# Designs tried in a protein design chat: VHH binders against UPF0282 protein Pars_1056. Part 32

Target 1, 306 residues: UPF0282 protein Pars_1056, of Pyrobaculum arsenaticum (a4wjr7)
Amino acid sequence: MEILPVGEESLGVRSMCLYVETRDVRILFDAGVSLAPRRFGLPPHPRELERARSVRGEIVRLAQQADIITVSHYHRDHFTPWYPSVYMATDGETYKKVYGGKKVLMKSPADLNWSQRRRHYGLAKALQEAGAKAVYADGGEWRIGGTVIRASPPLWHGPAGSKTGRVIAFAVSDGEERLVFVPDVEGPVEPEPVAFLEEVKPTVVVVGGPPTYLGWELERALQRLTEIIDIGPHTLVLAHHLLRDLAWREKIEAVLQRAEKRGVRVATYAGLLGRKDELLEAMRRDLYAAEPAAAQPAEEGIDEGD
Key: E = the ipSAE of ESMFold2; O = the ipSAE of OpenDDE; V2 = 0.75 times the mean of E and O plus 0.25 times the DockQ between their complexes.

## First folded at step 18 (VHH; framework vhh_3k1k_2)

Design x100 (from x78 with E103D; at its last look DockQ between E and O 0.93; V2 from the best seeds 0.84)
Fold by OpenDDE, look of step 18:
Structure x100 (fold): chain B 306 residues (1-306), chain A 121 residues (1-121)
Amino acid sequence: as target 1 above (306 residues)
Amino acid sequence: QVQLVESGGALVQPGGSLRLSCAASGFTFSEYGMRWYRQAPGKEREWVAGISRGGTYTSYADSVRGRFTISRDDARNTVYLQMNSLKPEDTAVYYCAAYYYDDSGKYYDYWGQGTQVTVSS
């Protein structure tokens, strides 16, 4: 199994895009990228915009190679929209380049909140227009050669009942590695993601960590992360909301210590690439302080709490 | 009283090197990003280089990239600009500036009086 980080907060954008290749199948997880319209009262710095464009280019490139593209849920940083957006580095044709003719495993609309439902509707239509083969993936399983792909039941985006809604996780097993992609569970906070991991028994876990900069549900998230470590993967990848905080390492020190004691490698997307973390959003004020830029917001981009 | 004092400006030949210093006082230097600007006669002031808090981010104008290096020493409240491979077009008054953005996006800035750099045969 080959694992390639594509887009993530440690790579300078809002994303969890991950490319996985086995001997049997190529999968692009959550082919999206976005920038926060505002952070610390500031619009994206030009350097962030440049990074978003770069990541988008990579997404498009890898999408051409992918057999399957997944959509874990319908926040803007997890899929490619059908409309142009500066903050998502898309034009009216980008979605065709990403999804055109592809098999798409996507979250069922059955339990979506209003915002996700709206985006689902638009994306579903776009996929049809692009000639994509969309399948609602919740609780599903697929075998391709010696590779098994499994989707979780619906999970909460953070705490149960959250307005952010539901997500699904994906597991990929090729007989040697078992990777579980667990997006936007904000820790996790709830036990259901851990239960799914217990069932799969992963060797590699990719998880959307807790938003430590918001200060809520941190103790629960830390407990769940400890439980994940205790499952015994050789690698735990921490991503997304957690890395929107420059001080995230200090705030989860106990978890990091537990991982060390258990012999679990903890890495960021950047770390997997042998790169330093570039938390551009979290550094937005620092970017502006060092390099002058017009602080005028783009006309488009609503921060919907992705 | 807030003060930024540039030093190190001189006359040098093309291809030469020069190191500028900017000493800061009267504010919490470590909390500010630092920038270098320059202004040539009859031209607008232009941004040259910048360094964030703690030096985690550095950036350069295209015209100086690969030749200039910005650095900072927080213990000495000083920012530096190492200028290598100097060209006549680098001739200008060089200014250091301190920038801070608060959580609301409002910024504060302080400026030095500048130091003259002349590159000529």
Scores: ipSAE 0.887, ipTM 0.966, lowest interface PAE 0.4, mean pLDDT 95
Fold by ESMFold2, look of step 18:
Structure x100 (fold): chain B 306 residues (1-306), chain A 121 residues (1-121)
Amino acid sequence: as target 1 above (306 residues)
Amino acid sequence: QVQLVESGGALVQPGGSLRLSCAASGFTFSEYGMRWYRQAPGKEREWVAGISRGGTYTSYADSVRGRFTISRDDARNTVYLQMNSLKPEDTAVYYCAAYYYDDSGKYYDYWGQGTQVTVSS
């Protein structure tokens, strides 16, 4: 199994895009990239915009190689939109290059909140226009040669009942490795993501970590991460919301110590690539302090709740 | 009392090298980003290079990229600009500036008085 990190906060953007290849299938998980329209009262810095364009280029390149593309949920950093966006680095043709002729495993709209249902509707139309073959994946299983792909039932994007809604996770097994992609569970906090992981018995876990930068109490998230470590993957990738905080290592130090004691490697996407973490959104004030930027208009159609 | 004092400006031949220093006092230097600006006679002041707190991010204007290097020494409260392959168009007064952005996007800045760099034509 080959695992290629594509986009994530340690690579300078909002994303969890991951490319996975087995002998039988090539999968691009969540072909999205975005930038926070406002952080510390500031719009994205020009260097963040450059990074988003670079990551978008890689997403397009890898989508053309992929057999299957996933949509875990309907937040803009997890899919390619059908409209031009500076912060998502798209033009009106990008979605066709990403999704054209592809099989798309996507979250069912049945249990979405209002905002996610609207995004689902728009994306579903765009997929039809691009000639994609979309399938609602919740709870499903697909076998391609010796590779098995599973989708979880709906999981909460954070605490149960949160306005961020629900997501699905994906597991991929090729007989030697078992990777689980668990986006945007913000820890996890709820027990259901851990229960899914316990069923799969993964060798690699990629999880959207807790949003420590928001100042929330972390006790539940730290407990869940400990439970994941105790399942015994050889690698735990901590991603996404966690990496919006420059002090993230300090705030989860107990989890890191547990992982070390249990022989579990903890990495970011940048760490998997042998690179330094470049947490550009978390550094936005530092970017502006070092390099002046042009006037700061907000991007059209951006919802700060996303 | 806040103070930024540039030094190291000199007359130099084209192709030569020069190292500017900026010594800071009167504020918490390690919490500020540092920038170099320059202003040639009859031209507007332009940003040249910057370095974030902690030194984790550096950036350069296109006209100096590959020739100039910014660095900082927080123990000495000093920022440096190493200038190589100097050209007559680099002739200017060079200013050191310190920038801090709070979490609402408001910024605060301090400026030095400048040091003259002259690259003979």
Scores: ipSAE 0.721, ipTM 0.924, lowest interface PAE 1.1, mean pLDDT 92
ESMFold2 (binder alone), look of step 18: mean pLDDT 89; pTM 0.891

Design x95 (from x78 with E31S; at its last look DockQ between E and O 0.96; V2 from the best seeds 0.85)
Fold by ESMFold2, look of step 18:
Structure x95 (fold): chain B 306 residues (1-306), chain A 121 residues (1-121)
Amino acid sequence: as target 1 above (306 residues)
Amino acid sequence: QVQLVESGGALVQPGGSLRLSCAASGFTFSSYGMRWYRQAPGKEREWVAGISRGGTYTSYADSVRGRFTISRDDARNTVYLQMNSLKPEDTAVYYCAAYYYDESGKYYDYWGQGTQVTVSS
């Protein structure tokens, strides 16, 4: 199984885009990228814009190689929109390059709030226009040669009942490795993501970590991460919301120590690539202090991506 | 009293090198990003190079990339600009500036008085 990180906060953008290849199938998980329209009172810095364009280029390239693309939920950093956007680095034709002719495994709209229903409707129409073969994946299973892909039932995006809604996770097994992609569970906080992982018994876990930068109570998320480590994957990838905080390592030090003691490798997407973390959003004030920037238009005022 | 004092400006032949220094006092240097600007006669002041607090991010104007290097020494409250392969077009007064952005996006800046760099044969 080949695992290629594509986009994430450690790579300078909001994303969890991940490419996975087995001998039977090539999967691009959550083909999205975005930038925070406002952080520390500031719009994205030009260096962030440059990085988003670079990541978008990689998403397009890898989507062309992929057989299957996923949509875990309807937040803008998890799919490619059908309209031009500076902060998502699209030009209105980009979605055809990403989704054209692809099988798309996407979350069912049955439990979406109104704004996410609107996004689902727009994406579903765009997928049809692009000639994609879209199916609602919740709880499903697909066998392609020796590879099995499995989608979880809906899981909470944060604490149960959160307005952020629900996501689906995906498990991929090729007989040797079992990777589980668990986006935007914010830790997780709830027990259901851990229960899914315990059933799969993964060798690699990619999980959206707790949003430590928001100053929220972390006790439950840290407990869940400890439970995940105890399942015994060889690699735990901590991604996404966690990496919007420059101090993330110190805030989860106990989890890191347990992982080390249990022989579990902890990595970011950048770490998997042998690169240093480039947490550009968390560094936004530092970017502005070193390099002057021209004002950029704001484009996201309602329902901003994660 | 906040002070930024540039030094090291000189007359240099094309192809030569200079190292500019900017000594800071009267503020918490390690909390600020540092920038170099320059202004040639009859032209607007232009940004040349910058370095974030902690030195974790550096950036350069296209006209100097690959020839100039910015660095900082927080123990000595000093920022440097190493200038190599100097060209007549680099002739200018060079200014040091310090920048701080608060959590609301408001910024505060301090400026030095400048040091003259002249590149001529």
Scores: ipSAE 0.729, ipTM 0.923, lowest interface PAE 1.2, mean pLDDT 92
Fold by OpenDDE, look of step 18:
Structure x95 (fold): chain B 306 residues (1-306), chain A 121 residues (1-121)
Amino acid sequence: as target 1 above (306 residues)
Amino acid sequence: QVQLVESGGALVQPGGSLRLSCAASGFTFSSYGMRWYRQAPGKEREWVAGISRGGTYTSYADSVRGRFTISRDDARNTVYLQMNSLKPEDTAVYYCAAYYYDESGKYYDYWGQGTQVTVSS
């Protein structure tokens, strides 16, 4: 199994885009990228915009060779929209380049909140226009050669009942590695993501960590991360909301210590690439302090806490 | 009293090197990003280079990239600009500036009086 980080907060954008290749299949997880319209009262710095464009280019490139593309849920940073957006680095044709003719495993609309439902509707229509083969993935399983792909049941985006809605996780097993992609569970907070991991028995876990900068549900998230470590993967990849905080390492020190004691490698997307973390959003004030930028924000996009 | 004092400006030949210094006082230097600007005669002031707090981010204007290096020493409250491969078009008064953005996006800035750099045969 080859694992390639594509887009993530440690790579300078809002994303969890991950490319996985086995002997049998090539999968692009959550082919999206976005920038927060405002952070610290500031619009994206030009350097962030540049990074978003770069990541988008990579997404498009990898999408060309992918057999399957997944959509875990319908926040802006997890799929390619059908409309132009500066903050998502898309035009009206980008979605065709990404999804055109592809098999798409996507979250069922059965339990979506209003915002996700709206986006689902638009994306579903766009996929049809692009000639994509869309499948609602919740609780599903697929075998391709020696590779097995599983989708979890619906999971909560953070705490149960959250307005952010539901997501699904994906597991890929090729007989050697078992990778589980667990987006936007904000820790996790709830036990259901952990239960799915316990069932799969992963060797590699990619998880959307807790938003430590928001200051809620941290203790529960830390407990769940500890439980994930205790499952015994050789690698735990921490991503997304957690890395929107420059001080994230200090805030989860106990978890990091537990991982070390248990022999679990903890990495970021950047770390997997042998790079330093570039938390551009979290560094937005620093970017502006060092390099002058026009203060005029783009008029598009709403920060919905993706 | 807030002060930024530039030094190191001189007359040098094309291809030469020069190191500018900016000594800061009267504010929490380590909390600020630092910038170098320059203004040539009859031209507008232009940004040259910047360095964030802690030096985690550096950036350069296209015209000086690969030739100039910005660095900082927080223990000495000083920011530096190493200028290599100098060209006549680099001739200008060079200014040091400190920038801070608060959590609301409001910014504060302080400026030095500048130091003259002349590149000529």
Scores: ipSAE 0.890, ipTM 0.968, lowest interface PAE 0.4, mean pLDDT 95
ESMFold2 (binder alone), look of step 18: mean pLDDT 88; pTM 0.888

Design x96 (from x78 with T58K; at its last fold request DockQ between E and O 0.97; V2 from the best seeds 0.87)
Fold by OpenDDE, fold request of step 21:
Structure x96 (fold): chain B 306 residues (1-306), chain A 121 residues (1-121)
Amino acid sequence: as target 1 above (306 residues)
Amino acid sequence: QVQLVESGGALVQPGGSLRLSCAASGFTFSEYGMRWYRQAPGKEREWVAGISRGGTYKSYADSVRGRFTISRDDARNTVYLQMNSLKPEDTAVYYCAAYYYDESGKYYDYWGQGTQVTVSS
């Protein structure tokens, strides 16, 4: 199994885009990228815009190679929209390059909150128009050669009842390797993601960590992360909301110590690439302090808590 | 009292090198990003280089990239600009500036009086 990080907060954007290649299939997880419209009262710095464009290019490149593209949920940083957007570094042509004719495994609309529902509706229509073959993935299982893909039941985006809604995780099994992609569970906070991991018994876990910069439900998240470590993957990849905090490592020190004790490698997307973390959003004040923003962003977006 | 004092400006031949220093006082230097600007006669002031607090981010104008290097020493409250492969077009008064953005996006800035750099054969 080959694992290639594509977009993530440690790579300077909002994303969890991950490319996985097994002996039988190529999968692009959550082909999206976005920038926070505001952080610390500041719009994206030009350097963030540049990074978003770069990541978008990589998404497009890998999408063309992928056999399957997944959409775990309908936040803007987890799929490519069908309309132009500066903060998502995309347009209609880009969209077609990503999803045109592709097989798409996507979250069922059965339990979507309002914001995800409207995005789902638009995407579903756009996918059809692009000739994509979309299926609702929740609780499903697919075998391709020796590869098995599983989608979890609906999980919570953070704590139960959250306004951010639901997500699904994906498990990919290839021989002795098992990767589980667990986006935006914010830790997890709830036990259901852990239960899914216990069932799959992954060798690699990729998880959306807790938003430590927001300060809620942290204790529960830390407990769940500890439980994940105890499942015994050799690698735990921490991603997304957690990496929007410059001080994330300090805030989860107990978890990191547990990982060390249990012999679990903890990595970021950047780390997997042999790169240093570049938390550009979290560094937004620093970017502005060091480099004047000569150009203003072309659009004003709404941060809906993606 | 807040002060930024630039030094190191001189007359140098094309291809030469200079190292500028900016010594800061009167504020918490380590919390500020630092910038170098320059202004040539009859031209607008232009940003040259910047370094974030802690030095985790560095950036350069295209015109100086690969030739200039910005660095900082927080223990000495000083930011530096190493200028190599100097060109006549680098002739300008060079200014040091400190910038801080608070969590609401409001910023504070302080400026030095500048130091003259002249590149001529």
Scores: ipSAE 0.904, ipTM 0.972, lowest interface PAE 0.4, mean pLDDT 95
Fold by ESMFold2, fold request of step 21:
Structure x96 (fold): chain B 306 residues (1-306), chain A 121 residues (1-121)
Amino acid sequence: as target 1 above (306 residues)
Amino acid sequence: QVQLVESGGALVQPGGSLRLSCAASGFTFSEYGMRWYRQAPGKEREWVAGISRGGTYKSYADSVRGRFTISRDDARNTVYLQMNSLKPEDTAVYYCAAYYYDESGKYYDYWGQGTQVTVSS
């Protein structure tokens, strides 16, 4: 199994895009990238804009090689929109290049709030226009040769009842490695993501960590991460919301210490690529202090995702 | 009182090298990003290079990339600009600036008085 990180906060953008290839199938998980319209009172820095364009280029390239693309939920850093966006680095044709002719495994629109229903509707129409074959994946299973892909039932995006809604996770097994992609569970906080992982018994876990930069209580998230470590994957990738905080290692030090004692490797996407973390959003004040920004176009009316 | 004092400006030949220093006092140097600017006669001041707190991010104007290197020594409250492969168009007064952005996105800046660099045969 080949695992290729594509986009993440450690690579300078908001994303969890991951490319996975087995002998039987090529999967691009959550083909989205975005930038925070405001962080520390500041818009994205030019370096962040360049990084988003670079990551979008890689998403497009890998999408063309992929057999299957996922949409775990309807936040804009997890799919490619059908319209031009500076902060998501798209033009009006990008979605066709990403989704054209592809099988798309996507979250069912059940129990979506109004904004997510609107995004689902728009994406579903765009997928149809692009000639993609969309399948609602919740709780499903697909076998392709020796590879099994499995989607979780809906999981909370954070604490149960959160207005951020629900996501689905995906497991990929090729007979030797079992990877589970667990986006935007913000820890996790609830027990259900851990229960799914315990059933799969993964060798690699990729999980959207707690948003420590928001100052929320971490006790439950740290407990869940400890439970994941105790399942015994050889690698735990801590991703996404966690990496919007320059002090993330300090805030989850107990989890890192347990992983070390258990022989579980902890990595970011950048770490998997042998690169240093470049947490550009978390560094936005530092970017502006070192390098002046020219006036940049604004994206009015765009909602902030995660 | 805040002071930024540049030094090291000189007359050098094309292709030569020069190192500028900027000594800071009167503020918490380690919490500021540092920048170099330059202003040639009859032209507007332009940004040349910058370095973040802790030195974790460095950036350069296209005209100097690959030839100039910015660095900082927080123990000595000093930022440096190593200038190699100097060209006549690098002739300018070079200014050191310190920048701090607060949590609301407001910025505060301090400036030095400049040091003259002249590249001429």
Scores: ipSAE 0.767, ipTM 0.935, lowest interface PAE 0.9, mean pLDDT 92
ESMFold2, look of step 18: ipSAE 0.754; ipTM 0.932
ESMFold2 (binder alone), look of step 18: mean pLDDT 89; pTM 0.890
OpenDDE, look of step 18: ipSAE 0.894; ipTM 0.969
ESMFold2, fold request of step 21: ipSAE 0.733, 0.682; ipTM 0.930, 0.914
ESMFold2 (binder alone), fold request of step 21: mean pLDDT 89, 88, 89; pTM 0.894, 0.889, 0.893
OpenDDE, fold request of step 21: ipSAE 0.899, 0.904; ipTM 0.972, 0.973

Design x97 (from x78 with S104K; at its last look DockQ between E and O 0.93; V2 from the best seeds 0.83)
Fold by ESMFold2, look of step 18:
Structure x97 (fold): chain B 306 residues (1-306), chain A 121 residues (1-121)
Amino acid sequence: as target 1 above (306 residues)
Amino acid sequence: QVQLVESGGALVQPGGSLRLSCAASGFTFSEYGMRWYRQAPGKEREWVAGISRGGTYTSYADSVRGRFTISRDDARNTVYLQMNSLKPEDTAVYYCAAYYYDEKGKYYDYWGQGTQVTVSS
């Protein structure tokens, strides 16, 4: 199993895009990238814009190699929009290059809030226009040669009942490795993501960590991360919301110590690539202090709730 | 009370090297990003290089990338610009500037008075 990190906060953008290849199938998880329209009162820095364009280029390249592309939920950093966007680095044709002729495993709209249902509707129309083969994946299973792909039932994006909504996770097994991609569960906080992981018994877990940068109570998330470590994967990738905070390691120090004692490698996407973390959004003030911004495009609509 | 004092400017031949220094006082140097700018006669001032607090991020204008290196020594409250492979178009007054951005995006800046660099055969 080949695992290739594509986009994440440690790589300078909002994303969880991950490429996985087995002997039988090539999967691009959540082909999205975005930038925070406002952080610390500032728009994206030119370096962030350049990075988003670079990551988008890699997403397009890998999507053309992929057999299957996922949409875990309808937040804009998890799919490619059908319209041009500076902050998502798209033109009006990018979605066709990503999704054209591909099998798309996507979250069912049945339990979405209104905002995400609207995005689902727009994306579904775009997928049809691109000639994609879209399937609602919740709870499903697909076998391609010796590779098995499973999708979880709907999971909460954060605490149960949160207006951020629901997501699905994906598990991929090729007989040697069992990888589980668990986006935007914010820790997790709820028990259901851990229950799914216990069923799969993964060797690699990729999970959207808690949004420590928002200053929220972390006790439940730390407990869940400990439970995940105790399942015994050889590698735990802590991703996404967690990496919007420069102080993230300090805030989850107890989890890191338990992982070390249990022999579980903890990594970011940058760490998997042998690179240093480049948490550009969290460093936005430092970027501006060192490098002046050129005139920037007009701010796109604010998507702070995603 | 704030003071930024540049030094090290000189007349050099093309291909030569210089190291500029900027000594800071009257503010908490370690909390500020530091930048170098330059201005040739009759031209607009242009950004040359910058370094974030803690030195974790550096950046350079395309015209100097690979030839100039910015660094900082927080113990001495000093930022440096190492300039190699100098060209006549590098001739300018070089200014040191300090920048701070608060959590709401408002910035504050301080400027030195400049040091002259002249590259001529």
Scores: ipSAE 0.704, ipTM 0.918, lowest interface PAE 1.2, mean pLDDT 92
Fold by OpenDDE, look of step 18:
Structure x97 (fold): chain B 306 residues (1-306), chain A 121 residues (1-121)
Amino acid sequence: as target 1 above (306 residues)
Amino acid sequence: QVQLVESGGALVQPGGSLRLSCAASGFTFSEYGMRWYRQAPGKEREWVAGISRGGTYTSYADSVRGRFTISRDDARNTVYLQMNSLKPEDTAVYYCAAYYYDEKGKYYDYWGQGTQVTVSS
């Protein structure tokens, strides 16, 4: 199994895009990228915009060779929209380059909140126009040669009942490695993601960590992360909301110590690439302090807290 | 009183090297990003280089990239600009500036008086 980080907060953007290749299949997980329209009262720095464009280019490149593209849920940083956006580095044709003719495993609309429902509707239509083969993936399983892909039941985006809605996780097994991609569970906070991991018994876990900068549900998230470590993967990849905080390592020190004790490698997307973390969003004030930028009022893109 | 004092400006030959220093006082230096600017006669002031707090991020204007290096020593409240492979077009008054953005995006800045750099044969 080859695992290639594509876009993530440690790579300077909002994303969890991951490319996985087995002997049998090539999968691009959550082919999206976005920038927060405002952080610390500031619009994206030009360096962030440049990074978003770069990541978008890589997404498009990898999408061309991917057999399957997944959409875990319908936040802007997890799929390619059908409309132009500076913050998502897309034009009106980008979605065709990403999804055109592809098999798409995507979250069922059955339990979506209003915001995700709206985006689902738009994306579903766009996929059809692009000639994509869309399948609702919730609880599904697919076998391709010696590779098995499994989707979780619906999981909560953070705490149960959250306005952020539901997501699904994906597991990929090739007989040697078992990778589980668990996006935007914010820790996890709830036990259901852990239960799914316990069932799959992963060797590699990729998880959307807790938003430590928001200060809520941190204790529960840390407990769940400890439980994940105790499952015994050789690698735990921490991603997304957690890495929107410059002080994230300090805030989860207990978890890191547990991982070390258990012999679990903890890595970021950047770390997997042998790179230093570049938390550009979290560093936005620092970017502006070092390099002058015209604070153009970002068109109020609704920062839906994705 | 807030002060930024630039030093190290001199006359040098093309291809030569020079290191500028900017000593800061009167504010919490470690919390500020630092920038170098330059202004040539009859031209507008232009940004040259910047370094974030803690030095985690550095950036350069295209005209100086690969030749100039910005660094900082927080223990000495000093920011530096190492200038290599100097060209006549680098001739200018060089200014040091400190920048801070608060959590709401409001910024504060302080400026030095500048130091003259002349590159000539």
Scores: ipSAE 0.890, ipTM 0.968, lowest interface PAE 0.4, mean pLDDT 95
ESMFold2 (binder alone), look of step 18: mean pLDDT 89; pTM 0.895

